VH-VL binders against Putative bifunctional riboflavin kinase/FMN adenylyltransferase (ribF). Designs and how they scored, part 15

Target 1, 179 residues: Putative bifunctional riboflavin kinase/FMN adenylyltransferase (ribF), of Geobacillus thermodenitrificans (a4it50)
Amino acid sequence: MKVHEANQGLTLPGSVVAIGAFDGVHQGHQAVLRQAVERSRQLGVESVAYTIDPPPRCRFQGSRMLTTLQEKLDRFAVLGLNHAVVAHFDERYAARRVDAFIRELTALNPREVIVGQDFRFGRNREGDVALLRRHFPVRIVQTVCCADGQRISSTRIRELIERGEWEQSTVLLGWPLSS
Below, E stands for the ipSAE of ESMFold2; O stands for the ipSAE of OpenDDE; V2 stands for 0.75 times the mean of E and O plus 0.25 times the DockQ between their complexes.

## First folded at step 8 (VH-VL; framework fv_iratumumab)

Design n5 (from m1 with heavy chain L101I; at its last look DockQ between E and O 0.88; V2 from the best seeds 0.74)
Fold by ESMFold2, look of step 8:
Structure n5 (fold): chain C 179 residues (1-179), chain A 117 residues (1-117), chain B 107 residues (1-107)
Amino acid sequence: as target 1 above (179 residues)
Amino acid sequence: QVQLQQWGAGLLKPSETLSLTCAVYGGSISYYYWSWIRQPPGKGLEWIGYIYHSGSTDYNPSLKSRVTISVDTSKNQFSLKLNSVTAADTAVYYCARDWGIYAFDIWGQGSLVTVSS
Amino acid sequence: DIQMTQSPTSLSASVGDRVTITCRASQGISSWLTWYQQKPEKAPKSLIYAASSLQSGVPSRFSGSGSGTDFTLTISSLQPEDFATYYCQQYDDYPWTFGQGTRLEIK
């Protein structure tokens, strides 16, 4: 797997791009990432995970990161991604125009862009799936729930860790805990 | 084929407010940024600021305290106001479509604004 | 602010000549540079975006090259309609800024 900075100008003749913060690479994230790997193989192009570091909630809300950046990238590699593009997330990145993100994606020549539900981007969250669909084919991966019907999320995994429910948090995460 | 047409007052006295309007024909104002650029006679070009169809703006720091850009999506138009003009604001003013892949790919015809001394 | 410096300030050439003009940025701008052509009393016209990509409807005698800080516009065989002023513009970081222009005049 090759790792790139977002502003590096990676250009591909075709790709499938999964986008997300992917903190912890939990089972919900894995659904998005596996879809990207599967679709890229079907289409004969390379798969790309576009991610940010640190995750927005960790940068602005003080939430604990579930993985280091390197642990996240290692998990992408285990899932079979060909490339990871990492953007540094700070106040300046969060204030970018929506076309800055479209510009970065255009260089990758996406055959499909794969996002989770409620995906937003850019200054004041002005970028949405409707804007993306003006430029690229977009596939939305549905929210993944556990057996009790609750959403698998980084927030819930952090709560389980705080309560000392290590075994359950590992099941939802799908990887060994980082401590 | 998208075209921009602009209009507004061409002669101002110092301290007045410059006001220009740009209309978009043959396309929608939505999902693009729209910029104003100016060019003093015989001089180079200066970016003034942009607006998105949501109303979000950003301005050149050199002009930020005096400039307002607005959008009316129902009329498919956007506007420039520049307060407290001086002779240094004499220029041809252009509106332009603004997208971060292509920069300014479509321009209005230009409006000469003269500020008397 | 990123300063853009064009060279030469003016240039005389004959129809059929190969013409090059250069643009230097005060810091790296990757490939985010556009070239414009402007004729007297007309709006600028986009020629090349992203340093080297030809704008739709622009003749193939125009080409652009460069990345980082140093960029070149080339006209391979000058035509009568090419006598104009040429501007570069960076769009890597705000505020967007332009070079001061290169006047291309008939010999």
Scores: ipSAE 0.576, ipTM 0.799, lowest interface PAE 1.7, mean pLDDT 90
Fold by OpenDDE, look of step 8:
Structure n5 (fold): chain C 179 residues (1-179), chain A 117 residues (1-117), chain B 107 residues (1-107)
Amino acid sequence: as target 1 above (179 residues)
Amino acid sequence: QVQLQQWGAGLLKPSETLSLTCAVYGGSISYYYWSWIRQPPGKGLEWIGYIYHSGSTDYNPSLKSRVTISVDTSKNQFSLKLNSVTAADTAVYYCARDWGIYAFDIWGQGSLVTVSS
Amino acid sequence: DIQMTQSPTSLSASVGDRVTITCRASQGISSWLTWYQQKPEKAPKSLIYAASSLQSGVPSRFSGSGSGTDFTLTISSLQPEDFATYYCQQYDDYPWTFGQGTRLEIK
């Protein structure tokens, strides 16, 4: 897997792009990423994981990171992604207009963009899936739930870890805990 | 095809407030950013600021303290206000569609605003 | 702010001539440069976006090239309707800024 910094001139003739913070690369994230790999193979293009680091919640709310950037990238590689694009999440990035993000994605020539159900982007989270669909074919991956019917989320995994629920957190994460 | 039409007062005295409006025809104001640009007589172009349909704005630091851009989605219009004008604010003011890789791809016809005592 | 410097400030040419206008940015702006044409008492018209992409409806005699800090607008064979003022504009970083303009006059 090739790793790129955001806005460093990566251009592709075609791609399938999965977008998200992907903190922990838990089972819900894996569903998105695996679909990106599968679709890229079907379409004969390369797969891209566009990710943000650090996660917004960690940057602005002080939440604990589930995975380091390197761990995240390693897991992307295991899942079969051809490219990872890493955006450094700071005040400047958070202040970007929605069309700046669209402009950035355009360079990847997405044949398909894959996101989670609640995906937002741009300053004040003004960009949504509806806006994205105006510019790219977008596939929404449905929320992955655990056995008890609850949504698998990074937030929930953090809470489980804080409570010392190591086994349950590992199950939802889908990887061994690294910290 | 999207077209912009603008209007507003063209003659002001110093210290007054400039007020211009731009109407969008042939498309929704909700899907693009909208900017104001001005051009003093015989001079170049200066970007003033933009607005999104949500009300999100950003302004040129050179004018930020005096500029307010607003949007009325119900009328498919956006407006410019510039406070405390001086002779230096004499210019043709343009509204424009502002989006992505295209920058300013659609322009209004321009409005000459002259500030004179 | 990013400063955009055009050269030349003015240029005289004849119909059929090959014309080249350059624009330099004070810092790297990738390919986020637009060229505009402005005729007297008219609003600017977008010609080239993203440094080298021709805007819809613009004649193929117009072309743009460059990346980073140095950019060029070329008119392969000047037509009578091409006499105007041309501006470059960067949209890499706020505030968005324009070059001072190049006035293309008939010789």
Scores: ipSAE 0.817, ipTM 0.912, lowest interface PAE 0.6, mean pLDDT 95
ESMFold2 (binder alone), look of step 8: mean pLDDT 93; pTM 0.942

Design n6 (from m1 with heavy chain I106V, light chain L54R; at its last look DockQ between E and O 0.93; V2 from the best seeds 0.78)
Fold by OpenDDE, look of step 8:
Structure n6 (fold): chain C 179 residues (1-179), chain A 117 residues (1-117), chain B 107 residues (1-107)
Amino acid sequence: as target 1 above (179 residues)
Amino acid sequence: QVQLQQWGAGLLKPSETLSLTCAVYGGSISYYYWSWIRQPPGKGLEWIGYIYHSGSTDYNPSLKSRVTISVDTSKNQFSLKLNSVTAADTAVYYCARDWGLYAFDVWGQGSLVTVSS
Amino acid sequence: DIQMTQSPTSLSASVGDRVTITCRASQGISSWLTWYQQKPEKAPKSLIYAASSRQSGVPSRFSGSGSGTDFTLTISSLQPEDFATYYCQQYDDYPWTFGQGTRLEIK
C-alpha cells in the first residue's frame, strides 16, 4: 500500500475512495473499507482510503485514540487497500470549505465514493452525502451492529475499554487491542 | 442556466453603509458558495468575501471588520453590507457564484457604488 | 496574501496575431488559477480554470498552461472580439487574489 499526504499531488485515472476517520478500524469501518476494495476490483481501478489523523474527537475533545496512524495504515494494508491518503486534522483543515474537499477528491477521479451513513465533511460539517452525490457516485454502507443490535462505533469501543470490558471491545474492533 | 441579478443604492456619503442584494435565477442557491467582488474605476479586482447557503462566511482580512454577507434561502438571494464607507470604497461591486473547482463562473451585472461628500 | 503579477500590463496586437500573457504567483498555487476576460462596462468572464481547462463555450484559440508559480494565457490567433482586459486569479489560498490585469488593445 502506498501512503500519501493529502493535497500532495496524487492523481489517479480512476479509483474507489473510502472516506472516514476510521479510528480503530473496527468492524463498521472494515465494512466500508472492504466494500471499497471489492468495488475497486470489480471496476478495475485502485482503491483509496482517505483518512483523517488525528480523529476529530481526539483533536478537539480529548478522546482516547483507539489506533495510532501506523496501526491504522497497517490495517488498511491488511484489508487490501492500494492507497492511503492521510489528512492532518487541525484547525486549518477543519476550517476548509466543502468544495475544497470536493476538489481534493476530484484529483482521484472517483468512480465511486464509499462512506458511512452519518458522513459529514468540511467546515462546520456542512458537507453531507447529498452534496457528494452531486459530484460523485456515492455508496453508503449500512451501519454494522453487534449481536445485541447496538451500532458498532469508536465511541462505544472507547467506553468499553474505559470500563475494562476487554473482551467486548476486542470483538467490536475485530483486532487485538492496542497498548 | 444560472443567472445573477443584483441591485442596491449607488450613491453614498462617507460613513454610510453600502447595501447590495444579489438574486439567483435558474437554479438553487444551495450547494454553492456565493461571493462579492469589487473593482474600483480603472483598477483591478478585489475579493470581498463569500457565503454558503448555510450561512457560513469568510471575508477578506482587508475588509473583515466592516463587511457582512448574508443569505436568504427563501428568496434565493444573498446580500452585502459594508459599513463606514469612504471614497476608497467607490467601485463596481459584483456578485458571483463561487466554487473551488472553477472559481467565479457566473457573475452579476455589477453595481456602481460611488462614495462622495 | 498571495500576490499575482501579470505581464505585460498592456500590449498592442493585430487581428491574427499570437498573443501571450503571463501571470506569476508569489508562492506555489498548484494549478488553481483562473483567467478572466473583461470588456468595458461588463463583468469579467471566466475563460480558463484550473490553469488549463477551458470554460464551456470558450473558443479553442484560448489556452492556458503552467503550474506552481508561472502561468500563461495564449490566444493563438487574435480575433476582433478578443480585445479586452485579462485577469488571472489564484484560488489556492484565501484571500483569493487577482493579477493587476493586462489590457489588450488593437494596434
Scores: ipSAE 0.853, ipTM 0.924, lowest interface PAE 0.6, mean pLDDT 95
Fold by ESMFold2, look of step 8:
Structure n6 (fold): chain C 179 residues (1-179), chain A 117 residues (1-117), chain B 107 residues (1-107)
Amino acid sequence: as target 1 above (179 residues)
Amino acid sequence: QVQLQQWGAGLLKPSETLSLTCAVYGGSISYYYWSWIRQPPGKGLEWIGYIYHSGSTDYNPSLKSRVTISVDTSKNQFSLKLNSVTAADTAVYYCARDWGLYAFDVWGQGSLVTVSS
Amino acid sequence: DIQMTQSPTSLSASVGDRVTITCRASQGISSWLTWYQQKPEKAPKSLIYAASSRQSGVPSRFSGSGSGTDFTLTISSLQPEDFATYYCQQYDDYPWTFGQGTRLEIK
């Protein structure tokens, strides 16, 4: 797997791009990422995970990261991604116009962009799936729930860890917890 | 295909408020940024500010204290107000579509605004 | 603010000539530069975006090149309709800024 900084500009002749913070690469994230790998193989192009580091909730809301960046990248590689594009998330990045993100994605020549159900981007979360669909084919991967019906999310996993509920946090995460 | 038409008062006294409106035809105002640009007679171009259909704005720091840009998505229009004008504000004012791939690819016809000295 | 400096400010040329207009940015802007043509009493018209991509309907005699800080607009064989003022504009970071213009006159 090749790792790139977003600001250095990766250009591809075609791709399938999965986008997200992917903190923890939990089972919900894995559904998105596996679909990107599967679709890229079907379309004969390379798969890309476009990820933000640190996750926005961690940068601006103090939430604990579930993985280091390297752990996240290692998990992408296990899932079979061809590329990871890492965007540094800070106040400047968060204030960007939505078309800055569209410009970055355009260089990847996406045949399909894959996002989770509630995806938003850009200043004041003004970017949405409708905007993405004006520029790229977009697939939404639906919310993944565990066997007891609870939504799998980084927030819920962080809460379980804080309460010491290690077995359930590992089930939702789908990887061993980091020490 | 997309066309911009603009209108507003062309002759002002010092201290008055400049007010211009731009209408978007052949497309929706949504999903683009919309800018105002001005050009003093015989001079170059100066970007004034932009608005997104959400109402989000940013302004040239040189004018920020005096400028307001507004959008009305139901009318497919956006507008410029510039307070406390002086003769230095005499210019042709243009509205334009603003998008990060193409810059200003569609322009209004221009409105000459003259501020008496 | 990113300052854009055009050279020359004025240029005299004849039909059939090759002309070159340059634009320098005060900091790197990657390829996020556009060129406009403006005829008297008309709105500017976009010619080149992303430094080198021609806008739809622009004749192939117009070409753009450069990246970073130094950019060039070339007209390979001037036509009578090309006598106009040309502006560069950066759109890498706001405020969006323009060069001061290059007036291309008939010799």
Scores: ipSAE 0.597, ipTM 0.814, lowest interface PAE 1.7, mean pLDDT 89
ESMFold2 (binder alone), look of step 8: mean pLDDT 92; pTM 0.938

## First folded at step 9 (VH-VL; framework fv_iratumumab)

Design p1 (from m1 with light chain Q89L; at its last look DockQ between E and O 0.90; V2 from the best seeds 0.78)
Fold by OpenDDE, look of step 9:
Structure p1 (fold): chain C 179 residues (1-179), chain A 117 residues (1-117), chain B 107 residues (1-107)
Amino acid sequence: as target 1 above (179 residues)
Amino acid sequence: QVQLQQWGAGLLKPSETLSLTCAVYGGSISYYYWSWIRQPPGKGLEWIGYIYHSGSTDYNPSLKSRVTISVDTSKNQFSLKLNSVTAADTAVYYCARDWGLYAFDIWGQGSLVTVSS
Amino acid sequence: DIQMTQSPTSLSASVGDRVTITCRASQGISSWLTWYQQKPEKAPKSLIYAASSLQSGVPSRFSGSGSGTDFTLTISSLQPEDFATYYCLQYDDYPWTFGQGTRLEIK
């Protein structure tokens, strides 16, 4: 897998792009990323994981990160992604207009953009799937739930870890806990 | 096709407030940014500021302290207010649709605003 | 702010001539430059966006090139309707800024 920094000139003739913070690369994230790899193979293009790091919740709310950037990238590689694009999430990035993000994605020539159910982007989370669909074909991956019917989320995993529920958190992650 | 039509007072005295409105026809005010640009007589162009339909704004630092841009999604309109005008604010003012890929691609017809004693 | 220096400030040419206008940015702006044409008492009209992309409906005699700091607008064969004032605009960073303009007149 090739690793790129955001806005560093990566251009592709076509791609399938999965977008998200992907903190922990838990089972819900894996569903999105695996879909990207599968679709890229079907379409004969390369797969891209566009990830924002650190996660917004960690940057502004002080939430515990589930994985380091390197761990995240290693897991992307295991899942078969061809490219990882890493956007450094800071105040400047958070202040970007929604069209700046659209412009950035355009360089990847997305055949499909794959996101989670509640994906938002740009200043004040003003960008949504409806906006993305005006510019790219967008596929929404359904929320992955655990055996008890609850949604798998980074927030829930953090809570489990904080309570010392190691076995349950590991199951939801689908990976060993980060050291 | 999307068209912009603008209106407002064209003659002001110093210290008054400039007020212009731009209406979007043939399309929704959503999904795009909307800017104001001005051009003094016989001179070049100056970007004033933009607004998104959510209300997010940014202004040229040269005018930030006096400028307010607002949006009314129910009317499919956005407006410009410029406080404490002087003769230096005499210009043709344009509203425009802007987008990161194209910059300003659709313009209003322009409004001449003259500030004189 | 990013300053855009446009040259020349004025240019006289004849119908059929090849015309070149240049714009230099005070810092790198990638390819985020647009060229506008403005006729008297009219709003500017977009000709080229993203440095080299022709706007819909614009004649193919117009072309744009460049990246980084140096950009060029070219009219391959000047037509009577092309006499106007031309502006470049950088939209890489806020505030977006225009060149001072190039007035293209009939020789």
Scores: ipSAE 0.862, ipTM 0.925, lowest interface PAE 0.6, mean pLDDT 95
Fold by ESMFold2, look of step 9:
Structure p1 (fold): chain C 179 residues (1-179), chain A 117 residues (1-117), chain B 107 residues (1-107)
Amino acid sequence: as target 1 above (179 residues)
Amino acid sequence: QVQLQQWGAGLLKPSETLSLTCAVYGGSISYYYWSWIRQPPGKGLEWIGYIYHSGSTDYNPSLKSRVTISVDTSKNQFSLKLNSVTAADTAVYYCARDWGLYAFDIWGQGSLVTVSS
Amino acid sequence: DIQMTQSPTSLSASVGDRVTITCRASQGISSWLTWYQQKPEKAPKSLIYAASSLQSGVPSRFSGSGSGTDFTLTISSLQPEDFATYYCLQYDDYPWTFGQGTRLEIK
């Protein structure tokens, strides 16, 4: 797996791009990332995980990261991603116009962009799936829930870890807990 | 093809408010940024500000205290207001389509605004 | 703000000449630079975007090159209709800023 910074001008002849913070690479994230790998193989192009570091909730809310950046990247590699593109997240990045993100994605020549149901981007969260679909084919992966109907999320996993609920947090995460 | 037409008053007195409107034909105002740019006679070009169809704006810091840009998506139009004009605001004003892949790729015909002394 | 400096500010040339106009950015802008042509009483017209990509309908005698801080517009064989003022614009970071212009006159 090759790792790139978002600002390095990576170009590809074609790709399938999964986008997200992916903190912890929990089972909900794995659903998105596995689809990117599967779709890329079906289309004969390379798979890309476009991720931000640190996750927005960690930057704005002080939430504890579930993984270091390197641990997250190692998990992408285990899942079979060909590339990871890492964007540095800060107040300046969060304030960017929506076309800055479109500019970055265009260089990857996406045959398909894969996002979660609630995906938003750019200043004031003004970027949405409708905008993405003007530029790229977009596949939406539905929110993954556990058997009790609660969604799998990094927030819930952090809460379980804070309470010492190690077994349940490991089940939702799908990896050994980072120490 | 997308075209921009602009209109508004061409002669103002000091302290008045400049008001220009730009209409978009052959395309939608949505999903692009829309900018105003001005050019004093015999001088270069200066970006004034932009608006997105959501109503979000950003302005050149040198003009920010006096500038308002608005959008009316139902009319496919956006507008510029510049308060408290002086002779230094005499310029040709342009509206333009604004997008990060192609910069300002479509321009209005220009409106000369003269502020009397 | 990123400052854009064009050189020369004015230039006279004959039909058939090769003409170069340079634009320098105060910091790196990758390749996010556009060249415009403006004729008297007209709005600017896009010639080159992304430093080197030719806009649709623009004659092949126009070309752009450069990245980072130093950029060049070249007209390989000047034609009478190329009399105009030329501007660069950086669109890497806001506010987007223009060079001061280069007036090209036929000798």
Scores: ipSAE 0.696, ipTM 0.841, lowest interface PAE 1.1, mean pLDDT 90
ESMFold2 (binder alone), look of step 9: mean pLDDT 93; pTM 0.944
ESMFold2, look of step 10: ipSAE 0.678; ipTM 0.832
ESMFold2 (binder alone), look of step 10: mean pLDDT 93; pTM 0.944
OpenDDE, look of step 10: ipSAE 0.769; ipTM 0.895
ESMFold2, look of step 12: ipSAE 0.655; ipTM 0.827
ESMFold2 (binder alone), look of step 12: mean pLDDT 93; pTM 0.943
OpenDDE, look of step 12: ipSAE 0.825; ipTM 0.912

Design p2 (from m1 with heavy chain Y31W, light chain L54R; at its last look DockQ between E and O 0.80; V2 from the best seeds 0.00; counts 0 for: pae E 2.3 > 2)
Fold by ESMFold2, look of step 9:
Structure p2 (fold): chain C 179 residues (1-179), chain A 117 residues (1-117), chain B 107 residues (1-107)
Amino acid sequence: as target 1 above (179 residues)
Amino acid sequence: QVQLQQWGAGLLKPSETLSLTCAVYGGSISWYYWSWIRQPPGKGLEWIGYIYHSGSTDYNPSLKSRVTISVDTSKNQFSLKLNSVTAADTAVYYCARDWGLYAFDIWGQGSLVTVSS
Amino acid sequence: DIQMTQSPTSLSASVGDRVTITCRASQGISSWLTWYQQKPEKAPKSLIYAASSRQSGVPSRFSGSGSGTDFTLTISSLQPEDFATYYCQQYDDYPWTFGQGTRLEIK
């Protein structure tokens, strides 16, 4: 897997791009990332995970990161991604206009962009799926739920870890907690 | 083909408010940023600010305290107000479409605004 | 703010000449630079975006190059309609800023 910084000039003749913070690369994230790998193989193009570091919740709300950046990248590689594009997330990045993000994605020549439910981007979260669809084909991956019907989320996994409920947290995460 | 037409009063006295309107033809105001730029006679260009169809704005820090940009999506128009003008605000004012890859690819015809002493 | 400095400020040339105009940014702007042409009493017209990409309808004699801080506009064989003022503009970071202009005149 090749790792790139955003705006490093990566240009591809075609791609499938999965976008997200992917903190922990939990089973909900894996659904998005596996779709990207599967679709890229079907279309004969390369798969890209576009991610940010640190995750916005960790930067703005002080939440604990479930993985280091390197651990997250290692997990992308295990899932079979061809490329990872990493954007540094800070106040400047968060304040960017929505067209700055569209401009970055255009260089990857996406045949499909894959996002989770309720995806937003750009300053004041003004970017949404409707805007993305004006520029690219977009696939939304359904929210992955555990057996009790609740959404698998980084927040819930953090809560389980804080409680010492490691067995349940590893089920939702899909990776060992020793990281 | 998208075209911009702009209008407003061209002669002001000091302390008055400059007010210009730009209409978008042959396309929608939605999904783009829209900017105002000015050019004093015989001088270079200065970006004033932009608006997105959501109403979200940003302004050049040199003018921020005096500038308001507004949008009316139902009329496919956006406008500029510049308060408390002085002779230094004499310029040709342009509206322009403002989008990521292309910067300012479509410009209005320009409006000369003169502030008399 | 990112300062954009053009060189030369003015230039005299003849039809058929090859001319170059440079633009320097006070910090790296990747390739996020546009060149404009402006004729008297007209709005600027976009020629080159993203440092090197020609806008639709722009003649092939116009070309742009550069990245980072140093950028060049080249006109390979001047035509009578090319005598105008040329501006560069960065669109990497707000506020958007322009070079001071280069006036290209008939010798």
Scores: ipSAE 0.526, ipTM 0.800, lowest interface PAE 2.3, mean pLDDT 89
Fold by OpenDDE, look of step 9:
Structure p2 (fold): chain C 179 residues (1-179), chain A 117 residues (1-117), chain B 107 residues (1-107)
Amino acid sequence: as target 1 above (179 residues)
Amino acid sequence: QVQLQQWGAGLLKPSETLSLTCAVYGGSISWYYWSWIRQPPGKGLEWIGYIYHSGSTDYNPSLKSRVTISVDTSKNQFSLKLNSVTAADTAVYYCARDWGLYAFDIWGQGSLVTVSS
Amino acid sequence: DIQMTQSPTSLSASVGDRVTITCRASQGISSWLTWYQQKPEKAPKSLIYAASSRQSGVPSRFSGSGSGTDFTLTISSLQPEDFATYYCQQYDDYPWTFGQGTRLEIK
């Protein structure tokens, strides 16, 4: 897998792009990423994981980070992604307009963009899937739930970890906890 | 076809507030940014600021302290206010559709605003 | 702020001539440059965006090239309706800024 920094001139003739913070790369994230790999193979293009680091909640809300950037990238490689694009999430990035993000994606020539149900982007989270669909074909991956019917989320995993429920958190994560 | 039509007072005295409105026809105001640009007589163009339908704004630092841009999604229009005008603010003011791939691709007809004592 | 400098400030040409206008940015702006045409008492009209992409309806005689700091607008064969003032504009970083303009007159 090739690793790129955002806005460093990566251009592709075509791609399938999965977008998200992917903190923890938990089972829900894996569903999104696996879809990207599968669709890219079907379409004969390369797969891209566009990820934001650190996660917004960690940067602005002080939440603990579940996965280091290196661990995240290692997991991306295991899942078969061809490219990882890493956007450094800071005040400047958070202040970007929605069209700046769309402009950035355009360079990847997305044949398909894959996101989660609650995907938002741009300044104040003003961009949504409806806006994204005006510019790219968008596939929404359905929420992955655990055995008890609850949604698998980074937030829930953090809560489990904070309560010392290591076994449950590991199950939802889908791999060992970061040391 | 999207079109912009603008209106507002054209003659002001120093220290008054400039007020212009731009209406969007043939399309929704919700999917683009919207900017104001001005051009003094016989001179070049200066970007004033933009607004998104959500109300997010950013202004040229040269005018930031005096400028307010607002949007009314129910009327499909956005407005410009410039406080404490002087003769230096005499210009034709344009509203325009603003998008990061195209810059300003649709313009209003322009509004001449003259500041004179 | 990013300064945009156009050259020349004015030029005279005849119908059928090849005309070239240049724009230089004070720093790299990738390809995020737009060219506008403005006629007297009219709003500017977008001709070229992203340095080299023609807007819909713009004649093929208009072309744009360049990246980074140096950009060029070319009119391959000047037509009577092309006499106007032309502006370049960067939209790489805020505040967005314009060149000072190039006035194209009839010789």
Scores: ipSAE 0.856, ipTM 0.925, lowest interface PAE 0.6, mean pLDDT 95
ESMFold2 (binder alone), look of step 9: mean pLDDT 92; pTM 0.938

